VHH binders against IgGFc-binding protein (FCGBP). Designs and how they scored, part 23

Target 1, 184 residues: IgGFc-binding protein (FCGBP), of Homo sapiens (Human) (q9y6r7r2070to2253)
Amino acid sequence: AECQAWGDPHYVTLDGHRFNFQGTCEYLLSAPCHGPPLGAENFTVTVANEHRGSQAVSYTRSVTLQIYNHSLTLSARWPRKLQVDGVFVTLPFQLDSLLHAHLSGADVVVTTTSGLSLAFDGDSFVRLRVPAAYAGSLCGLCGNYNQDPADDLKAVGGKPAGWQVGGAQGCGECVSKPCPSPCT
Key: E = the ipSAE of ESMFold2; O = the ipSAE of OpenDDE; V2 = 0.75 times the mean of E and O plus 0.25 times the DockQ between their complexes.

## First folded at step 18 (VHH; framework vhh_enristomig)

Design q25 (from m6 with E101P; at its last look DockQ between E and O 0.66; V2 from the best seeds 0.70)
Fold by OpenDDE, look of step 18:
Structure q25 (fold): chain B 184 residues (1-184), chain A 118 residues (1-118)
Amino acid sequence: as target 1 above (184 residues)
Amino acid sequence: EVQLLESGGGEVQPGGSLRLSCAASGFRFDWYAINWYRQAPGKQREWVSTITSEGKTYYAESVKGRFTISRDNAKNTLYLQMSSLRAEDTAVYYCARDLRPYEGYKYWGQGTLVTVKP
């Protein structure tokens, strides 16, 4: 299944639930809630959102994949580039035959041998593909992946802001009007 | 490449109306909020209005009730209907997709001049 984020910003969960969320902090996009399923790799995907000229809307600034004890970061601040553990690497990039990163058009695509795939176009479009093995075990903005779109945000009471995992000081606060609606 | 092209500027008398257009290309127009900014002579650039990808609109207090922002996604075009124009509305009006702190005005148009005078 695939989870997507795009624009200012729209989300579609792994189960197909659509929602808009104008948060400006760092949020959990997807991770196993209580550890990965047997035989599956643990991972964490987070997104950091930001304003881009208006307090009314936000956009994805960066997306980070934590896996295999490494941090892989894609960012609108450096389109078509990849940081591994804070250091820019040359694409295509290979990590111990477990992970591969390459350019595909505007996208940097990170894929694991297990079937996990993360893509970012360097602007606003994030795509996260997760193997079926994680069904029912995930948390975050991408939902729980249990084939029920109605409960995808239930864990946070239907408020995507509940998945905040970090962010700069003052993030999520209304600094100057107009302020965005937290969720639509 | 993202391109924004403003048009519709000109001279108008106080109390008059004018409609600006912004033609967008090079990106998924329907995904993004689009903004109007303006810069008067000798003044800093200021935010005027925003319309989100969902059609939600926001206005600066100085133009609220007089200006109307709208968009036509089928035409990839942003509009600003200005009414009850005042001398202080004189400025170059810019269409902007976003302002990235790390990239400056890369996603802005060149602007269109609006002059309100008797």
Scores: ipSAE 0.844, ipTM 0.910, lowest interface PAE 0.6, mean pLDDT 93
Fold by ESMFold2, look of step 18:
Structure q25 (fold): chain B 184 residues (1-184), chain A 118 residues (1-118)
Amino acid sequence: as target 1 above (184 residues)
Amino acid sequence: EVQLLESGGGEVQPGGSLRLSCAASGFRFDWYAINWYRQAPGKQREWVSTITSEGKTYYAESVKGRFTISRDNAKNTLYLQMSSLRAEDTAVYYCARDLRPYEGYKYWGQGTLVTVKP
């Protein structure tokens, strides 16, 4: 199944639930809630979002995959590039037999032996494919992966901001009206 | 390559109206909020209006009630309907997708001049 985030932003969960969310913090996109299923690799995918002039909306600035004790980051700040553990690497990139990263058009695509695939176009479009082995085990903005769209945000009371895992003080959606004066 | 091309500027009498257009290409227009900015001679660029991908609209106080932003996603086109124009509205008007600290003016048009005669 595939979870997507795009634009200013729109989300589709692993279960097909669609929602919009304009937070500007760091959020959990997907991870196993109580550890991975038996025999599956643990992982965490987070996104960091930002305003881009207008405070009315946000966009995905970066996506970080943590897996195999490594941190892989894709970012709009440096499109078509990859940082591994904070260091830029040459694409295509191979980490032993564990994962491979390459360019496909505008996307940096990371694939793992565990069957995960993460792509980011360096602008706003994130795609995360997760193998069926993780069904029922996941949490985050991408939902719980139980093929029921209706309960994907239940763990946070229907409020995507409940998946915040980081960000500066005062981050979040613009709640004052009228929003969007650019801060810069 | 992202391209934004403004048109519709010109000279107008005070109290008059103009409609600006911005033709967009090189990106998924319907995914993004799009903005109008303006720059009067000797001044910094000033935010004017934003329309989100969902169609929500926002305006600077100086233009509220006089300007209307709209978009046609099928034509990849942004509009600014300006009415009750004043001399203070004289500026080069720019459409812009993004203002990011690390990108500069990469996602901006070249501008269209609006002159309101004194």
Scores: ipSAE 0.576, ipTM 0.793, lowest interface PAE 1.7, mean pLDDT 87
ESMFold2 (binder alone), look of step 18: mean pLDDT 83; pTM 0.844

## First folded at step 19 (VHH; framework vhh_enristomig)

Design s1 (from q24 with D30S; at its last look DockQ between E and O 0.01; V2 from the best seeds 0.00; counts 0 for: pae O 3.3 > 2, placed apart)
Fold by OpenDDE, look of step 19:
Structure s1 (fold): chain B 184 residues (1-184), chain A 118 residues (1-118)
Amino acid sequence: as target 1 above (184 residues)
Amino acid sequence: EVQLLESGGGEVQPGGSLRLSCAASGFRFSWYAINWYRQAPGKQREWVSTITSEGKTYYAESVKGRFTISRDNAKNTLYLQMSSLRAEDTAVYYCARDLREYYGTKYWGQGTLVTVKP
């Protein structure tokens, strides 16, 4: 299944739930909440969002995959680039026999041999594909992957801001009026 | 090391009030949203409330209007003011930055027991 985030920003969970969220902090996109299923790799994907031009909307500034004791970061600040553990690497990039990263059009695509794939176009479009083995085990903005889109955000009471995992002081979502009208 | 330690639980009668505290250390408290969770006997863990780094608050429908989450960044402390307590509020209450930390038993304490009974 695939989870997507794009624009200002729109989310489609792994189960197909659609929602918008304009937070400007760092948020959990996807991870096994209870640990990975047997035989599956543990991973964490987080997104850092920022305002662009308007205080009413945000965009994904960067996306980070933590896996195999490494941190892989893709950022709109450096399109078509990959940082591994904070260091820019040459693409295509191979991490042992487990992970491969390459350019595909505008996207940097990170794929694992297990079937996990993360793509970022260097602007706002994030795609996360996860193997079926993770069904029912995930949480974050991408949902729980249990084939029920209605409960994807249940763990945070339907409030995506509940998935904040970091961010600069003062980051958040517009909470005080007047707030500019969000874009669609 | 990240630590979150809950306190303030106890036994109260229905309709009573109680304030829980969560003392945080080992990270930049003011930069993070913090959550309250609870687990009642024989039930699954459930989300109770969230306060973002910006101070925005969210509540489960079951506690809305009765519970108030707040934070004191200077003291690195999270609070949950509970009022109009009900029997169904009986649970062990936990604070955590996110579900991964909560379910992974990594960055949270022992919880604090709240018992609501006559």
Scores: ipSAE 0.030, ipTM 0.402, lowest interface PAE 3.3, mean pLDDT 88
Fold by ESMFold2, look of step 19:
Structure s1 (fold): chain B 184 residues (1-184), chain A 118 residues (1-118)
Amino acid sequence: as target 1 above (184 residues)
Amino acid sequence: EVQLLESGGGEVQPGGSLRLSCAASGFRFSWYAINWYRQAPGKQREWVSTITSEGKTYYAESVKGRFTISRDNAKNTLYLQMSSLRAEDTAVYYCARDLREYYGTKYWGQGTLVTVKP
């Protein structure tokens, strides 16, 4: 299944639930809630969001995959590039037999032997594919992966901000001028 | 190549009307909020209006009730209908998705001059 974030931003979860969310902090996009299923690799995907044109909307600035004790980051601040453990690497990139990263048009695409695929277009468009082995085990903005879109935000009471895992000082607060704040 | 091309500026008498247009290309226009900004000579650039990808509109207090932002996603075009124009509205008006540059990509146009005669 595939979870997406795009534009200012729109989300679709692994279960097909669609929502919009204008937060400007760091958020959990997807991770196994209580450890991965037997035989599946643990991972964490987070996004960091930012305002760009006005205070009314936000956009995905960067996405980070933590897997195999490594951190892989894709960012709008440096399109078509990849940082591994904070250091830029040459694309295409190979980490042993564990994972491969390459350019596909505007996207940096990371694929892993665990079956994950992460793509970011260097602007706003994140795609995360997660294999079926993780069904029922996931949490975050991408939902719980139980094939029921109605319950994907239940763990945070329907409020995507409940998935915040970080962010700069003052992220997520409303700014009253000159633009409307994303709080309401 | 990303382009945002404003048009429709000109000279107008106080109380008059103008319609600005912005033709966009090189990105997925329908995914993004698009904005109008303006800059009067010797002044800081000022936010005027935003329309979100889903059509929700926001206005600076100084233009509420006089300006209307709209978009046509089929034509990749943003509009600003300006009415009841005042001398204080004289400025270069910019169409912008984003006021930042990332590795040399520019998401705003060259601007179109609106002059409201005293």
Scores: ipSAE 0.607, ipTM 0.807, lowest interface PAE 1.6, mean pLDDT 87
ESMFold2 (binder alone), look of step 19: mean pLDDT 84; pTM 0.853

Design s2 (from q24 with R28K Y103W; at its last look DockQ between E and O 0.67; V2 from the best seeds 0.00; counts 0 for: grease 24.4 > 24.2)
Fold by ESMFold2, look of step 19:
Structure s2 (fold): chain B 184 residues (1-184), chain A 118 residues (1-118)
Amino acid sequence: as target 1 above (184 residues)
Amino acid sequence: EVQLLESGGGEVQPGGSLRLSCAASGFKFDWYAINWYRQAPGKQREWVSTITSEGKTYYAESVKGRFTISRDNAKNTLYLQMSSLRAEDTAVYYCARDLREYWGTKYWGQGTLVTVKP
């Protein structure tokens, strides 16, 4: 299944639930909340969002995949580039037999042996594909991956801001109308 | 190639009306909020209005009730209907998707001049 974030922003979860959310902090996109299924690799995908002039909306600035004790970051601040553990690498990139990253048009695409695929176009369009082995074990903006779109935000009471995991100082504070919800 | 091309500017008497248009290309127009900004000579660019991809509208307090932003996603076109124009509305009006400052393609146009005659 594939979770997407695009534009100002729109989200569609792994279960097909669509919502919009204009927060400007760092948010959990997807992770196994109580540990991965037996034999599956643990991972965390987060997004950092930003305003780009207008205070009415936000955009995905960067996406970070944490897996195999490494952090891989894709960003609108440097399109078509990849940082691994904070250091730019040459694309195509190979981490042993564990993952591969390459350019596909505007996208940087990261694929892992565990079956995850993450793509970011250097602008606003994030795509995260997770294997069926993780079904039922996930949380975050991408939902719980149980084939029921109606419950994907239930864990945060329907409030996507409940998935905040970080952010720049003051990111959750409202500085103009309309404001994102404050951080919890 | 990203383009935003403004049109419809001109001279108008106080209390008059103008309709600005912005033709957009080179990106997925219906994915993004689109904005109007304006800049008088010697002044900083100021935000005027935003319409989101879902059609929600937002206005600076100085133009609320006088200006109406709209979009036509089938034509990739943004509009600004300006009414009850005042001398302080004189500026170059810019159509912009965003004002990203750190990297990337320019997502704003060259502007169209609106002059409200004294």
Scores: ipSAE 0.722, ipTM 0.860, lowest interface PAE 1.1, mean pLDDT 88
Fold by OpenDDE, look of step 19:
Structure s2 (fold): chain B 184 residues (1-184), chain A 118 residues (1-118)
Amino acid sequence: as target 1 above (184 residues)
Amino acid sequence: EVQLLESGGGEVQPGGSLRLSCAASGFKFDWYAINWYRQAPGKQREWVSTITSEGKTYYAESVKGRFTISRDNAKNTLYLQMSSLRAEDTAVYYCARDLREYWGTKYWGQGTLVTVKP
């Protein structure tokens, strides 16, 4: 199944639940909440969102995959680039026999041999494909992957902000009116 | 390549109306919020209005009730209908998807001049 985020920003979970969320912090996109299924790799995908011209909306600034004891970061600040453990690497990139990353158009695509795939276009479009083995074991903005879109955000009471895992001081979501005036 | 091209500026009398347009290309227009900014002579650029991808609108206090932002996704075009124009509305108006500039890419246009004077 595939989870997507795009624009300012729209989300579609692994189960097909659609929602918008304008938080500006770092959020869990997907991870096995209670450990990976037997035989499956543990992983964490997080997104960091930001304002780009209005206090009313946000966009994905970066997406980070933690897997195999490495951190892989894709960022709108550096389109078509990949950082591994904080260091820019040459694409295509190969991590042993487990993971490779390559360019596909505007996208940097990171794929594991197990079927996990993360793509970012360097602007706002994030795609996370997760193998079926993780069914029912995941949490985050991408949902729990249990084939029920209705409960995808249940763990956070229907509030995506509940998946915040980091962020700069003052980050958050403008949920009350009036929202702060956008800064230039 | 992202491109934004403003048009519709000109000279108008106080109390008059003007409609600005912004033609967008090089990105999925319907995915993004689009903003109007303006910069008056000798002043800093200021935010004017925003319309989200979902059509939600926001306005600076100084233009509320007078300006209307809208978009036509089929035409990849942003609009700003300005009414009851004042001298203090004189500025170069910019259409901006993003205020960031990464790798030399600007996500705003060249602007269109609006001059309000008797």
Scores: ipSAE 0.838, ipTM 0.908, lowest interface PAE 0.6, mean pLDDT 94
ESMFold2 (binder alone), look of step 19: mean pLDDT 83; pTM 0.840

Design s3 (from q24 with R28K D30S K56R; at its last look DockQ between E and O 0.01; V2 from the best seeds 0.00; counts 0 for: pae O 6.5 > 2, placed apart)
Fold by OpenDDE, look of step 19:
Structure s3 (fold): chain B 184 residues (1-184), chain A 118 residues (1-118)
Amino acid sequence: as target 1 above (184 residues)
Amino acid sequence: EVQLLESGGGEVQPGGSLRLSCAASGFKFSWYAINWYRQAPGKQREWVSTITSEGRTYYAESVKGRFTISRDNAKNTLYLQMSSLRAEDTAVYYCARDLREYYGTKYWGQGTLVTVKP
């Protein structure tokens, strides 16, 4: 299944739930909340969002994959670039026999042999594909992957801001009226 | 095996200071951002602070200007210097490498208790 985020920003969870979220902090996109399924790799994907041109909307500034005891970061600050453990690497990039990163058009695509894939176009479009083995084991903005889109945000009471894991001072979501109208 | 062990908690008076430590092992410490979380009695866990692998720091608004996160990669240790402590800072403090350590109940350590009271 695939989770997507794009624009200002729109989210489609692994189960197909659609929602908009204008937070400007750092958020959990996807991870096994209670550990990975047997035989599956542990991983964490986080996104950092920011305002661009308007206080009414946010965009994904960066996305980070933690896996195999490494941190892989893609950022709109450096399109078509990949940082591994804080260091820019040459693409295509191979991490042992487990992980491969390459350019595909505007996208940097990170794929594992186990079937996990993360893509970022260097602007706002994030795609996360996860193997079926993770069904029912995930949490974050991408949902729980249990084939029920209706409960994807249940863990945070229907409020995506509940997946905040960090952020700079003043980051957040407009919670006090009047709020600027988000773009679509 | 990933291990994070918190220490340094104790009882302090309002306005006091305390320094927490988190000893890390089982992973390449310098490659990861490390986080502090806390859980007050009867309340949900909340994020406190983060320091990235590059040394960038982030703070919850409630602790900004009072807490300072730092790390010593040579010692594989994370620190939280707390000053101007308030009653509402009373909580068990946890350090976490990744989100599963925060959201996944089975990954929680013992934490270290900070009690702020007269």
Scores: ipSAE 0.018, ipTM 0.293, lowest interface PAE 6.5, mean pLDDT 87
Fold by ESMFold2, look of step 19:
Structure s3 (fold): chain B 184 residues (1-184), chain A 118 residues (1-118)
Amino acid sequence: as target 1 above (184 residues)
Amino acid sequence: EVQLLESGGGEVQPGGSLRLSCAASGFKFSWYAINWYRQAPGKQREWVSTITSEGRTYYAESVKGRFTISRDNAKNTLYLQMSSLRAEDTAVYYCARDLREYYGTKYWGQGTLVTVKP
C-alpha cells in the first residue's frame, strides 16, 4: 500500500482516507506503534513541515526514515541529496544488503530489504510504500493500515495535529490572521 | 521550466476596477496555494491574497471587500479582481507560489504594474 503527501498538503493514507492538514511541526507519518509484526523490521517515518510564503498552508520540508539504527533524511532545502546519520552521501548509495538509495528524475528513492520504499521529489511530494505484513500495526498520518479509511485518525480524535512528535517551540501557531483550519 | 506570467495591469482612476491574471506552467498548479503580493515604490513587498489548492481564500485587511482572488485549475490560471481602487493600491503586483528559490527555480513572476491616477 502507498501513503502520499503532496502540495499544500494533501494526504492519502495507507487505507485510502484523504485529508488536508496544514500543521508546521514535525509529525509521525508512519511507524509500528506497538512494535512490528513478527519478522518485520521496525521503522519510523517523520515529516517536518513549513510555510512557504503564506501562513495559510504548509508544505513538506523534509522526511526522515529511521531504520536499521540509521537515520535517512530527504529535504526540499537540498533536493536530490540524501543525508545518512546527518552526513551527505553520494548517490547511488548502498548500505550493505539492507538499503539502497538512488535518484529517479527529481526523486530520491530509498528502498529497504524490509520492503519499504520512500520517495521525495525535493519539493512537496512524499510517497511511502509499506508491505502488507504491517497491516493493522501502523499509526501516524498514514493511518492504521486496516483497510478501513473511516477509522484513520481515530487514535488522535480526528485531529492530525495529534501526531506531532517535534518541531520548534510555537510551531503550529498562526502568526497572521485569518488563520486556516488545521484540517479540511 | 517554471513560469508565472502576470498580465492585466494598467492605469485606472480612483474607484475603478482591474482584473489581473497569472498564467502558470512547469509545476502542478492544482497542488499548491498561489499568492498575490505587491510592492509600491520605496516600500517593502506586502502580501495581498492567497488561494489554497482547495479554493479557500485569504486577504490582507487593506484589500478585504475590494479584491477577490480566484483560480481556474483547468487553465493553470490565477486571477485577482480588484475594485474600488485607491491611490494606495498603486504597486507592481506579483503572482507567486513561493518567494524563495528551490534548486535554482523561481516560483514568482516578473510582476504587472497597477497605477491608480487621481
Scores: ipSAE 0.592, ipTM 0.804, lowest interface PAE 1.7, mean pLDDT 88
ESMFold2 (binder alone), look of step 19: mean pLDDT 84; pTM 0.854

Design s4 (from q24 with G104D; at its last read DockQ between E and O 0.71; V2 from the best seeds 0.74)
Fold by OpenDDE, fold request of step 24:
Structure s4 (fold): chain B 184 residues (1-184), chain A 118 residues (1-118)
Amino acid sequence: as target 1 above (184 residues)
Amino acid sequence: EVQLLESGGGEVQPGGSLRLSCAASGFRFDWYAINWYRQAPGKQREWVSTITSEGKTYYAESVKGRFTISRDNAKNTLYLQMSSLRAEDTAVYYCARDLREYYDTKYWGQGTLVTVKP
């Protein structure tokens, strides 16, 4: 299944639930929060969102995949580039037999041998494809992957902001004053 | 190639109306909020209005009730309908998607001049 985020920003979970969320912090996109299934790799995908031209909306600034004791970061601040453990690497990039990263049009695409795939166009479009083996074991903005879109945000009481995992002081949703204009 | 191009500026009398356009290309226009800003002579650039990808609109207090922001995604075009224009509305008007300095300025237009005077 595939989870997507695009624009200001629209989300579609692995189970097909659609929602909009304009937070400006760092959020968990997907992870096996209670441990990976037997035989499956552990991983964490996070997104960092920010304002660009308006306080009313946000956009994905960066997306980070943590896997195999490495951190892979893609960012709108450096399109078509990849950082591994904080260092820019040449594309295509190969991490032993475990992971491959390459350019596909505007996208940097990271794929694992297990079938996990992360793509970012360097602007706002994030795509995360997860193997079926993780069904029912995931959490984050991409949902729990249990084939029921109605409960995808249940773990955070229906509020995507509950998946915040970091961010600068004062980050969040612009819901009321003293937010600078415009405000959602 | 990303481009934002403003048009429709000109000279108008106080109380008059003017409609600005911003033609966008090179990105998924329908995915993004687009903004109008303006810069008067000798003053700093100020926010005027925003329309989100979902069509929600926001306005600076100084233009509420007089200006209307809209968009046509089929034409990749942003509009600003200005009415009841005042001398203090005189400025170069810009459309912009991104305004942060660390992003490419290609998501800014070059502006169109609006002059309100008798």
Scores: ipSAE 0.846, ipTM 0.912, lowest interface PAE 0.6, mean pLDDT 93
Fold by ESMFold2, fold request of step 24:
Structure s4 (fold): chain B 184 residues (1-184), chain A 118 residues (1-118)
Amino acid sequence: as target 1 above (184 residues)
Amino acid sequence: EVQLLESGGGEVQPGGSLRLSCAASGFRFDWYAINWYRQAPGKQREWVSTITSEGKTYYAESVKGRFTISRDNAKNTLYLQMSSLRAEDTAVYYCARDLREYYDTKYWGQGTLVTVKP
C-alpha cells in the first residue's frame, strides 16, 4: 500500500483516507507504534513541513526514514541528494544488503530489503510504500493500515496535529493577523 | 520549465478597477496554492492574497472587501480582481506559487505594474 503527501499539502493514507493538513512542525508519517510485527524490521518515517511565503498553507520540506539504526533524509533544501546520518552520500547508494537509494527523475528513491519504499521529489511530493506484513501495526499521518479509511485519524481524535513529534518552538501556531486561518 | 506571467497592470483613477491575470506553466497548477504579492518602490514585498488548490481564499486586511482572488485550473490561470483602488495600492504585483529563494527553480513572475493616479 502507498501513503502520499503532495502540494499544499494533501494526504492519502495507507488505507485510502484523504485529508488536508497545513501544520508546520515535524510529524510522524508512519511507524509501528507498539513494535513491528514478528520478523519485520522496525522503522520510523517523519516529515518536517514549512510555509513558503503564504501563511495559509504548508509544504513538505524534508522526510526522514530511520531504519537499521541509520537515519536517511531527503529534503527540498538539497533536491536529488541524500543524507545518511547527517552526511551527504553519492547516489546511487548501497547500505550493505539492507537498502538501496537512487535517482529516478526528480525523485530520490530509497528501497529496503524489508519491502519499504520512500520517494521524495525535492519539492513537495512524498510517497511511502509499506508491505502488507505491517498491516494493523502502524500509526501516524499515514493511518493504521487496517483497510478501513474511516478510523485512520481516530488515535488523535480526528486531528492530524496530534501526530506532531517535533519542530521549532512555536511551530504550528496561527499567528494573529495576517494568519488567514485556521491552523490545523 | 516553470513560468508565471502576470498581465493586466496599468494606470487607473482612484476608485477604479483592474483585473490582473497570471498564466502558469511547468508545474501541476492544481496541486498548489497560488498567491499575489505586491511591492511598492522602496518598500518590502507584501502578501496580498492566497487561493488554495481547493479554492479557499485569504486576504490581507488592507485589501479585504476590495480584492477578489480566483483561479481557473483548466486554464492554469490565476486572477486578481481589484476594486475601489487607492494610491496605496500602487505597486508591482507578483504572481507566485512560493517565495523560496534557496530553490533553483523560481516560482514567481516578473510582475505587472499597477499605478493608481493621485
Scores: ipSAE 0.697, ipTM 0.855, lowest interface PAE 1.2, mean pLDDT 88
ESMFold2, look of step 19: ipSAE 0.685; ipTM 0.842
ESMFold2 (binder alone), look of step 19: mean pLDDT 82; pTM 0.829
OpenDDE, look of step 19: ipSAE 0.836; ipTM 0.906
ESMFold2, fold request of step 20: ipSAE 0.635, 0.677, 0.677; ipTM 0.826, 0.845, 0.846
ESMFold2 (binder alone), fold request of step 20: mean pLDDT 83, 83, 84; pTM 0.844, 0.845, 0.844
OpenDDE, fold request of step 20: ipSAE 0.837, 0.837, 0.834; ipTM 0.912, 0.911, 0.909
ESMFold2, fold request of step 24: ipSAE 0.686, 0.693; ipTM 0.848, 0.853
ESMFold2 (binder alone), fold request of step 24: mean pLDDT 83, 83, 84; pTM 0.840, 0.847, 0.844
OpenDDE, fold request of step 24: ipSAE 0.831, 0.823; ipTM 0.908, 0.900
ESMFold2, last read: ipSAE 0.665, 0.633, 0.651; ipTM 0.835, 0.828, 0.832
ESMFold2 (binder alone), last read: mean pLDDT 83, 84, 83; pTM 0.841, 0.845, 0.840
OpenDDE, last read: ipSAE 0.836, 0.817, 0.834; ipTM 0.910, 0.898, 0.909

